# VHH binders against q9y6x5: the designs that were tried, part 58

Target 1, 379 residues: q9y6x5
Amino acid sequence: LPPKLLLVSFDGFRADYLKNYEFPHLQNFIKEGVLVEHVKNVFITKTFPNHYSIVTGLYEESHGIVANSMYDAVTKKHFSDSNDKDPFWWNEAVPIWVTNQLQENRSSAAAMWPGTDVPIHDTISSYFMNYNSSVSFEERLNNITMWLNNSNPPVTFATLYWEEPDASGHKYGPEDKENMSRVLKKIDDLIGDLVQRLKMLGLWENLNVIITSDHGMTQCSQDRLINLDSCIDHSYYTLIDLSPVAAILPKINRTEVYNKLKNCSPHMNVYLKEDIPNRFYYQHNDRIQPIILVADEGWTIVLNESSQKLGDHGYDNSLPSMHPFLAAHGPAFHKGYKHSTINIVDIYPMMCHILGLKPHPNNGTFGHTKCLLVDQWCI

## First folded at step 23 (VHH)

Design wm12
Fold by ESMFold2, fold request of step 25:
Structure wm12 (fold): chain B 379 residues (1-379), chain A 127 residues (1-127)
Amino acid sequence: as target 1 above (379 residues)
Amino acid sequence: QVQLVESGGGLVQPGGSLRLSCVASGFTFSASDFTAIGWFRQAPGKEREGLSDIYGSSESYTYYSDSVKGRFTISRDNAKNTVYLQMNSLKPEDTAVYYCAAGEYVRGSDHWTYDYWGQGTQVTVSS
């Protein structure tokens, strides 16, 4: 019987929320499966790039989704959270649902995962929902479970995406224990509902389920603002993305723009594209702009405005506050095993192994995830 | 067609109270976990300031800016599709046009966006 996999993301779920808040349902899921306590994600630590890294196994420079807001100078196209449907942006890689459904007698299903409503390489998920944040978790889950149970050819890979705790994390910040505890309790209840629904439908024992996230969240404040308008007139550059990694396209001499920004704040690193640290793997794509500004943790880059964000992400991927977790349960996984860390790009080759798919060239290392899997020697 | 209509503004004494109402039509704000109704204000010569919002479907989540926390209370009546701002202990600094706005959160935006605005209601706090 071919294995099936459900990949679930709760956006912005910082790894140490598991230690700092109560999750009876998620902890029970972990107890009967596996946990990776820290997943080192990719730079920049933003939603679209990291969700695509999970399903392609590639660094952002390699899969081409380099930020939530992008500009391509050759085609003059813009990408944003409200303008993400053009396959052009996604076609530099092949996500796992495309590979899966191109196999004989297999299909893929998706509820809101970034890119699953786009025909990537002329292939859209076999069953999908057009993105709409108004669709409840229950409806997303109902569609996914219906497709897992009732599709021909059978759905062997499915995804489910939820916007919390990211939405509330931006509003309150991770240190607001009162508000975040209510948000996270709701998420734990949703995980309980997910597990119970799978059990009631007879899916639980033979479905592999991964619950993970794309990034964490750090505390911001009105006392930690970097005002670009204090350092440089907005007319000297085009702003492609703002915070906490600003993407700057100079309108005047590049060196002049760099010099105006270089000493703008001690809490911001200014990089010419060629000087971006190698450890970021964030240089070799035309969508990465000539100058990027990287704020220190907890600092917000603004244009002469206050910020309503009390939490943010996108910072240096070495920061523990930017790291999500991964939990998994199912016939492919050990029971009661905890692992310290993997790279987010390692998830893709692991998923390919579980599904019996040949992975495309990628940056993941299958060996990093072997200890999670019952059919592998842990070496 | 989405509409937001504020009411309840007026002139009040310092230390007084006022209740603003925002009636929404053309959508049901409690139908989505990621739709918010917020209150904003703008005093002459100042930037627009976010004060409070309320969101969630079955559960209500509320936010208050530091300038109004403890003095203002946001609430909603889902059956009437109406959001209220109870303003207590009013100060002359609270004098402004108050706006109701509807916003949403979407994946990858990293912020709540308010695309629909009421026409505003004047609140004047003077001795």
Scores: ipSAE 0.842, ipTM 0.929, lowest interface PAE 0.7, mean pLDDT 94
Fold by OpenDDE, look of step 23:
Structure wm12 (fold): chain B 379 residues (1-379), chain A 127 residues (1-127)
Amino acid sequence: as target 1 above (379 residues)
Amino acid sequence: QVQLVESGGGLVQPGGSLRLSCVASGFTFSASDFTAIGWFRQAPGKEREGLSDIYGSSESYTYYSDSVKGRFTISRDNAKNTVYLQMNSLKPEDTAVYYCAAGEYVRGSDHWTYDYWGQGTQVTVSS
């Protein structure tokens, strides 16, 4: 029988939560499997871009999902959390569930993972749920496990997504020990439920399971605001994305807009598109706007409106606060092995290997994950 | 359709207390972990201000703004599909129209969005 893989994401699960909070179920999961303590995600460190990087192995400039909010100047289309269903945005890459179905005549299943309810390259997941935040974790889990057990052709790749602890992280901030303890306890319980259900169904020993996240969360404050209105008139530009990485579309001469913004705050770097640092791999896409503003960690870019959020993400992907973790369990993985760091794009070639798929060209390095796998030699 | 109805507002002296109620119909707020009921207020000449919200299905999570923390308490009765705001130690600056709102969190967002609003209830704190 072909190997099976379940990819689970808990949005906004900051890596060091594992050190600062208790996770009995997750720790047990890790004990019987592997842990990557820090996963360096892609810039910008946002939900849609990073989830697509996980399943494509590509930097954002390559797969084309460059933010949670995007604008295409040629077609004048907009992308947002409420408008993400147009294949136009996703077709610059081939996600692994499409590869799984087309390359091996297998089935894929998905519960709320970004892009899974959209036909990409005229292919949609064999089994999927339309995104609805109101659907419980239990229902998502039940559907995923049912599809893993009863599908023909068999489901060999499945994704499961949950919006916490991101939702609460934004509300409370990651440093709120009291409130985040309760939230993270719930997350751990959900992991317990996941494991229990897999055991009950007899899937636990044969199913490969990856539990990861897309990004972390940093503490924000009303004392760390960058007000753009104090630097430039709103009539001079269109705002495509705001904080912590603002995407600016000038309505007047780009140089004039840049000059008005370049010294706006000592806690914000202003880049012309061609001057964006190479390390971000965030330049070679038309969907990246002519000017981007990058706030320092913990700083929030605002207009005249004040933000009530106490946590945010999207910052420099080298910041530890932006990093998620990866844990895995199953026949493909060692037991009781911990690894320090990988890049988030490294997950894709690993998953392809596990599933016996030929990966599309990608930015990942299979060598970075060899030590996690029982069939590989670890140097 | 979704409907929210506030009640419990009125005139109170400084240091006094009021309890506001928000009855929701057309949806069950406790059915989803990502549905919130929140309280807002708007004073004359000021912008609307978020005060508190409650969300969660099996377990309740609460949020308070700094302006009301320690003085206001949000709670819910799932059986009645009602959310309450207990307001203690009221101050003249708390005078405003108070609104309850229903909202949700969606992936890719950085905030909870409130789409349904009540008609509001007047709270006046004066000697």
Scores: ipSAE 0.891, ipTM 0.946, lowest interface PAE 0.5, mean pLDDT 96
Fold by OpenDDE, fold request of step 25:
Structure wm12 (fold): chain B 379 residues (1-379), chain A 127 residues (1-127)
Amino acid sequence: as target 1 above (379 residues)
Amino acid sequence: QVQLVESGGGLVQPGGSLRLSCVASGFTFSASDFTAIGWFRQAPGKEREGLSDIYGSSESYTYYSDSVKGRFTISRDNAKNTVYLQMNSLKPEDTAVYYCAAGEYVRGSDHWTYDYWGQGTQVTVSS
C-alpha cells in the first residue's frame, strides 16, 4: 500500500507553549513519535507565506506568497484574506498536493489549509473544503478521515488546518496565562480527538501524521507603538501591509520616502528592497514592495488608530517567539526521539520522501530531518 | 437575515447597575469557535469603543477592555441565542449608545472583524 500522510496545522502555536503548558494528548503523541522542539520558519512569519513554505519547501521570495496582504504593480491585483483564490498568486510554485496527484495515481484531500481551495497549475485538491472558519474541527476531521478511507484513487496526502491558538493569541496575547491555558487545553483536547478518531478507524499504525504550526506569537502592548503618521504623510505612499512588517509603495520619489522613514523609530528597521538582509531570503520577487519596515519584537506599527491586538506575529524569523514546533507519528518516524531544530522549508523534502514523490527544486535540506526517519542514517 | 437587537438601556445614577441584552437571529453564535458577539459603545463626539466580547462553541471565552474590567461582565445563553452585559459601578463617562455586534475570525486576517450591528441602546449615567 502506498504510504499516507496527514499534515495538521494549529495556527500560531508557539513552540515554547509545550514547555509552559500541559498537553497530555500531544505529549502522548510525541512519546510514540518524534518532536522537533523549534522550527525556524520563513520571513515574514505570517500565515499564508509559511503554510505555503511548508508544502513547497521554498522561501517566500521563491513561491510568491510574500505576505497575507500583497499587491502586484503590473496587474494591479491585490491579495488578502478576503481575496486569496486567484491562481495568479499561487502559481509561482507547485504545492505538494498537486505533485502528489500529478506524479502518481493518487488523490489529495484538504480541510481549510491555505491554497487548497484554489486551482494551482490547473490542478486543485481532489477533495477539499472551501474556506469557512465557521466549520467545526470535528466536521473538518470527519471529512479528512472519510476521504482518507473511502477515496478512489486513494487519498495519500491530506491537510487539516485550525485557526487556534492564533485567533485567541491575537486577542489575549501569549502572556495571558489564564485565558491561554484554557485555549491551549482545548487544542490538546482536539489532538486527543484526532488520535482517537484515527485509532477508531484503524489508521493510527499506518498513517503518518505531522502536527505543526506556521508561527508563534509575541506579546504586544499599547506602550510599544510606532506611529508612521508622525514620520510621513500618508499621501506620500500606499500601504500594502502594515504590522509588524509594513510594505510601502511610494507615491513620490522612493529615496524621499525612505529618508522620511529611516529614523522613524529606534524599534524599527527600514529597508530598501535591494538592502533587505540576505538571511531573510526576502528580496527576489516583484511582489515585495520597494520599501519594507520591520518592527522589533513586540512593537506594533500603527497609523491613526492604535491596534487592539495584544498578540502578534510576522517578526524576524530568528526570534524564538516566532517559532512553531513539529511533532510526528507513524511508520516513517522513530519512536521517542526529540530533535532540537529544523527549518520550516525542510518539511517539504521530508514529506516528499515519505510519500515517494520527486520533489520540485526547493530550499529545504533533507539531511536535517534524517534523524526523524527510520529508513535513514542519523550521524 | 442576520439581526441583532439590544435592550436594557436607560437612565441610572452613578454607582448604579444595568443589564443589557442582545438577541441574535439569523445565525447561531455558539455554533462556531470563531464567531464572537461583542459590546461596543459610542459617546457623542467620540469614536466607537470595543468593550467586551464572547466567543467559543462548547466553552466560552471572554474579553474585556481595560475601561470596563472589573465592572462589566459578559455572558450568554445559547438556548436563547442571547448575550448579556452586566454593567456595575457605572460612571458618568459610561454614558453612550451601546451596540451589540457579531464578528468572526478569518484565517490570515490576524484580527477579529465585526460585520453585523444592532440598532443600539442608550445608556445614561447621571445624578
Scores: ipSAE 0.935, ipTM 0.968, lowest interface PAE 0.4, mean pLDDT 96

Design wm12
Fold by ESMFold2, look of step 24:
Structure wm12 (fold): chain B 379 residues (1-379), chain A 127 residues (1-127)
Amino acid sequence: as target 1 above (379 residues)
Amino acid sequence: QVQLVESGGGLVQPGGSLRLSCVASGFTFSASDFTAIGWFRQAPGKEREGLSDIYGSSESYTYYSDSVKGRFTISRDNAKNTVYLQMNSLKPEDTAVYYCAAGEYVRGSDHWTYDYWGQGTQVTVSS
C-alpha cells in the first residue's frame, strides 16, 4: 500500500511557545518522532501565503498568493479572507493534493486547509470540507479519519487546519501568559485527541503525521503605532493591505508617493518594488504592489485611528517571533530526533518524497530535511 | 435571523452596580469555538468602545479592556443562550448606550469581526 501522510496546521503557533508553555501531548508526539525547532517561513508572514508555500514549495512571488489581501489591476479582482474562492488567484502553482490525486489509485482529503475547497487547475481535493470556522476540531478530525480509513481509491494525502492559537493570539497577544496558557492547553488537548483517535482507528503506526504552523505572533501596543494619514493623504493611493506590510497602489506619480512616505517613521521601511530586499524573494509577481511599507516588529500601521490589536504577524521572516515549528511522527521519520531549522519551502519536497511523488519545480531543498527521514543517510 | 436583545439598563448612582443581559436567538453562540458575544458602549460624541467579550465552546475565554478590568465581569449561560455583563463600581464616565454584539473569527482575517448588534440599552450613572 502506498505511504500515507496527514498534514496538520495549528495557525499562528509560534515556535518558542514550545519552550514557554506546557505541552504534555505534543511533547510525547515529539519524543516518539522528530522536531524542527524553527521553520523559517516566507515573507510576508501571513496565513494564506504560508499555507500555500507549504504545499507548493514555492516563494510567494512564484505561487501568486502574495498576501491575505490582494488586488489585480487588469482583471479588477479582489482577494480576501472572505473572497478567496476564485481559481484565478491559486492557478499559478500546483499544490501537492492535486499532484497526489492525479496518480493512479490515489485520492486526497482536506479539512479547511487554505485552497482545498477551490478547483485549482480544474481539480479540487477528492474529499473536502468547504471552509466554515463553526465546524469543530472533532468534526474536522472525524471527517479526515473517516476518509483515510474508508475511501476508494484510498486517501494517501490528507490535510487538517485549525484557527488556533492565531485567533486568540490576535486577541490577547503572545505575552498574556494567563490567557495564552489556557488557549495553548486546549490546543495540546486537541493534539492528544488527534493521536488517540488515530490509535483507536488503527492508523497510528502506518500513517505519517506532520504537525506544523504557518507563522508565529508578536506583541502589539497602543504605544507602537505608525499613523499613515499623518504622512500622506488617502487621495494619493489605493490601500490594498494595511499592516504590518502595507501594499500601496499609487494614484499619482509613484516617486511622489514614495517621497511622502520614505521618512514617515523610523519604525517602518518603505520600498519601491524593485528595491525590496532580495532575501524576501518578494518582487517578481504583478500582485505585489509598486510600494510596500514594512513595519518593525510589534509596530502597527494605522490610518487616523487607534489600533485594537494586541497580537499580530506578517513581519520580516528573519524574526524568530514569526517562525513556527514542525513536528512529525510515522514510519518515514526517526524517533527522538531534534533539528534546528529548515525553510518552510523545504516541507514540500520532503512530503513529495514520503508520498513517492515527483515534485513540481520549487524553491525547496530536499537535503535540508534528510536527517528527519529514516530512509536517508544523515552522518 | 440573528437577534440580540439587551436588558438591565437604567439609572444608577456612582459606585452602584447593574447587570446587563444579552439574549441571543437565531444561532447558538457556544456551538462554535470562534463565535464571541461582546459588550460595547457608545457615549454621545465618542467612538464606540469594546468592553469585554466571551468565546469558546466547552471552555470560556474572556477579554476585558483596560477601562473596565476589575470592575466589570462577563459571563454566560449556554443553556439559555445568554451573556451577562456585571458592572460594579460605576462612574459617571460609564454613562452610555450599551450594546451586545456577535463576533466571528475566520482564517486569514487577523481580527475578530462583529457583524450582528443588539439595539442597545441605556445606562446612566449620575447622582
Scores: ipSAE 0.831, ipTM 0.929, lowest interface PAE 0.7, mean pLDDT 93
Fold by OpenDDE, look of step 24:
Structure wm12 (fold): chain B 379 residues (1-379), chain A 127 residues (1-127)
Amino acid sequence: as target 1 above (379 residues)
Amino acid sequence: QVQLVESGGGLVQPGGSLRLSCVASGFTFSASDFTAIGWFRQAPGKEREGLSDIYGSSESYTYYSDSVKGRFTISRDNAKNTVYLQMNSLKPEDTAVYYCAAGEYVRGSDHWTYDYWGQGTQVTVSS
């Protein structure tokens, strides 16, 4: 039987939640598999970009999903959470489900993973759900596991996405231990449901399962706001994305806009596109705007209105608060092995290896994940 | 079609209590973990203010703004598809039109958005 892989994402699951809260189901999953304690994600640390990096192995500048809100100056198109279905935005890369789908005697399945309900390079998963937040985890899980179990050609790669703990993280902030403990307990219960479902179907021993996330969450406050209106008039620029990384499209001379913003706040770095730090790998794409503003951790960029969110993400990808984790279980993985850190782009070549797929050119390093795999040498 | 209907508003003395109700129709709010029903208010000459919301399917998660925390309690009756706002220790500054709203969280967002609104109910706190 061909190898099978289920990739699961719990949006906004910060890595250190594992240290600060109890996860009996996830810990059991880890005990029988592997754990990467910290995954360094890509800049900016947002949902669409990082989920696409997981399945492409590419930095954001390379796969072209550079934010949750984008603007293309040539086509005048906009991308947003409510407008993400145009293949134009996704076609700068080839995600793993497309690669898998194009193989003989294989098919892909997807439940709510970003980009999976869009034909990319004229290919869409044989089985997929259109994004709908109202669909329960149970229904998503039931569909995915049914497809994994009964499809022809067989589903060999599947994705499953859930919006928590991100949704609640934004609402409560990650430092609200009372509320977040309840939210995270629910997440652990969902993991329990996942494992139980797989066992009931007889998939558990033969299915490779990766549980991961796209980013973490940092605490925000009304006391840490950066008001752009105090520094520059709205008539001088178009805002493409706001916080914590603002994308600025100048309506006047770029230098003038830059000069008005460069000293706006001591808690915000202002970069011309060409001056964006190389470590971000966030420069070489036309969808990155001429000026970006990067708020310090926990600071929120606002206009004349205040933000009500108590948690946010999107900050510097070197910050531990932005990092997710990765756990995995299945025939391809060791049992009871813990690893300190990998890059999020390293997941792609690992998944390709597990599935026997030839990877597209990517930024991942297969060597970083060798110790997780039973068929590889690890020193 | 989604409809929200508020009730329970009125005149009350400072220190008094009111219980607002919001009946939702056209959807079942408890069917989704990412559907919220919230209470907002708008006083004359002021901006609309978010006060509290409740969401979750099997379990209820609640949020309160600092302005009402400890005084207001949001709850729901799933069988009646109704959300309540128990308002205690009311103050003159609580005088406003109170609105019920239904919203959702969407992948890739950083906030909950409210798209459906009730007609509002007047709450007046005065001696």
Scores: ipSAE 0.908, ipTM 0.955, lowest interface PAE 0.5, mean pLDDT 96
Fold by OpenDDE, fold request of step 25:
Structure wm12 (fold): chain B 379 residues (1-379), chain A 127 residues (1-127)
Amino acid sequence: as target 1 above (379 residues)
Amino acid sequence: QVQLVESGGGLVQPGGSLRLSCVASGFTFSASDFTAIGWFRQAPGKEREGLSDIYGSSESYTYYSDSVKGRFTISRDNAKNTVYLQMNSLKPEDTAVYYCAAGEYVRGSDHWTYDYWGQGTQVTVSS
């Protein structure tokens, strides 16, 4: 029988939450499986880009989902949370569920994972739910497990997405221990529900399960604001994305716009596209705007009419506050093994290996995950 | 059809209390973990500001702005599909039109968005 893999994401689950809060269900999951304590995600550290990196093994510049809000100057198209279903945005890469179906004639299933309700390369997940935040975790879980257990051909790859603790992290900030404790407890309970459901269905021992996240969360404050209106008039540029990485489309000469912004704040780096640091792997895509502004950790770029959040993400991907974790359980994984760190793009070749798929060219390194796998030699 | 109806506004003396109610219809706010009911206010010549919201299905989570923390309490009655704002220790600065709004969190938006609004209810705090 072909191996099966369920990939689960709890959006915005910062890695150090595992050390600072109690997760009895998740800890049991880890105890019987493996843990990667820190996953270095891709820049920018946002939801759509990082989720697509997980399933493609590519940096954002390569897979083309470079932000939650994008603009293509040639086609004049916009990408956003309310407009994410155009294959145009996703077709610069091949996600693993497409590979799974095309390479092995298998079925894939998805519950709310970014891109899964879109035909990519003319292929859509065999089973999927259209994104709807109002759908409960239970319903998502029920659908996924039903598809895993009762599909023809059998579902061998499935994804499950949940919006917490990201939603609450934005509202409360990660340093609100009182509120975040409750939020994180709920998440742990959901993990408990997941495990219980799998056990009840007889899937637990044979299903590989990865629980991970796309990014962390940093504390923001009213005292750490960068007001762009103080530096440049709105008439000089179009704002494509705002905080903490602003994407600027100049309406006047790019150099003039740059000069107006370069000294706007000591807590913000301003880059021309060609000068974006190489370590970000965030340059070689036309969807990256001519100028980007990168706020320091915990600083918020605002306009006069800004809405304030107490937590945010999208910052430098080297910051620990931006890093998620990865836990896994199943036949492919060791039991009781902990690993310090991997890159988020390393998940893709690992998943391909587990599923017996030939990976597309990617930026991941399979060697980084060998110690997690029972069939690999780890020195 | 989503509808929100506020009630309970009026004139009150400084230090007094008032309880606002928001009755929601056309949806069940407690059915989703990512649906929020919030209270906003707009004073004359000022921008609308968010005061408090409540969200969650089985368990509720509440948020308060600094301007109302310790004085205002948001609560809900799921059976009545009603959200309340208990306002204590009212100040003249609290004078405003108070609005109830329904919102949701959407993947990749990175913010809670309120799309449905009540008609508002006037709260006047004056001696």
Scores: ipSAE 0.935, ipTM 0.968, lowest interface PAE 0.4, mean pLDDT 96

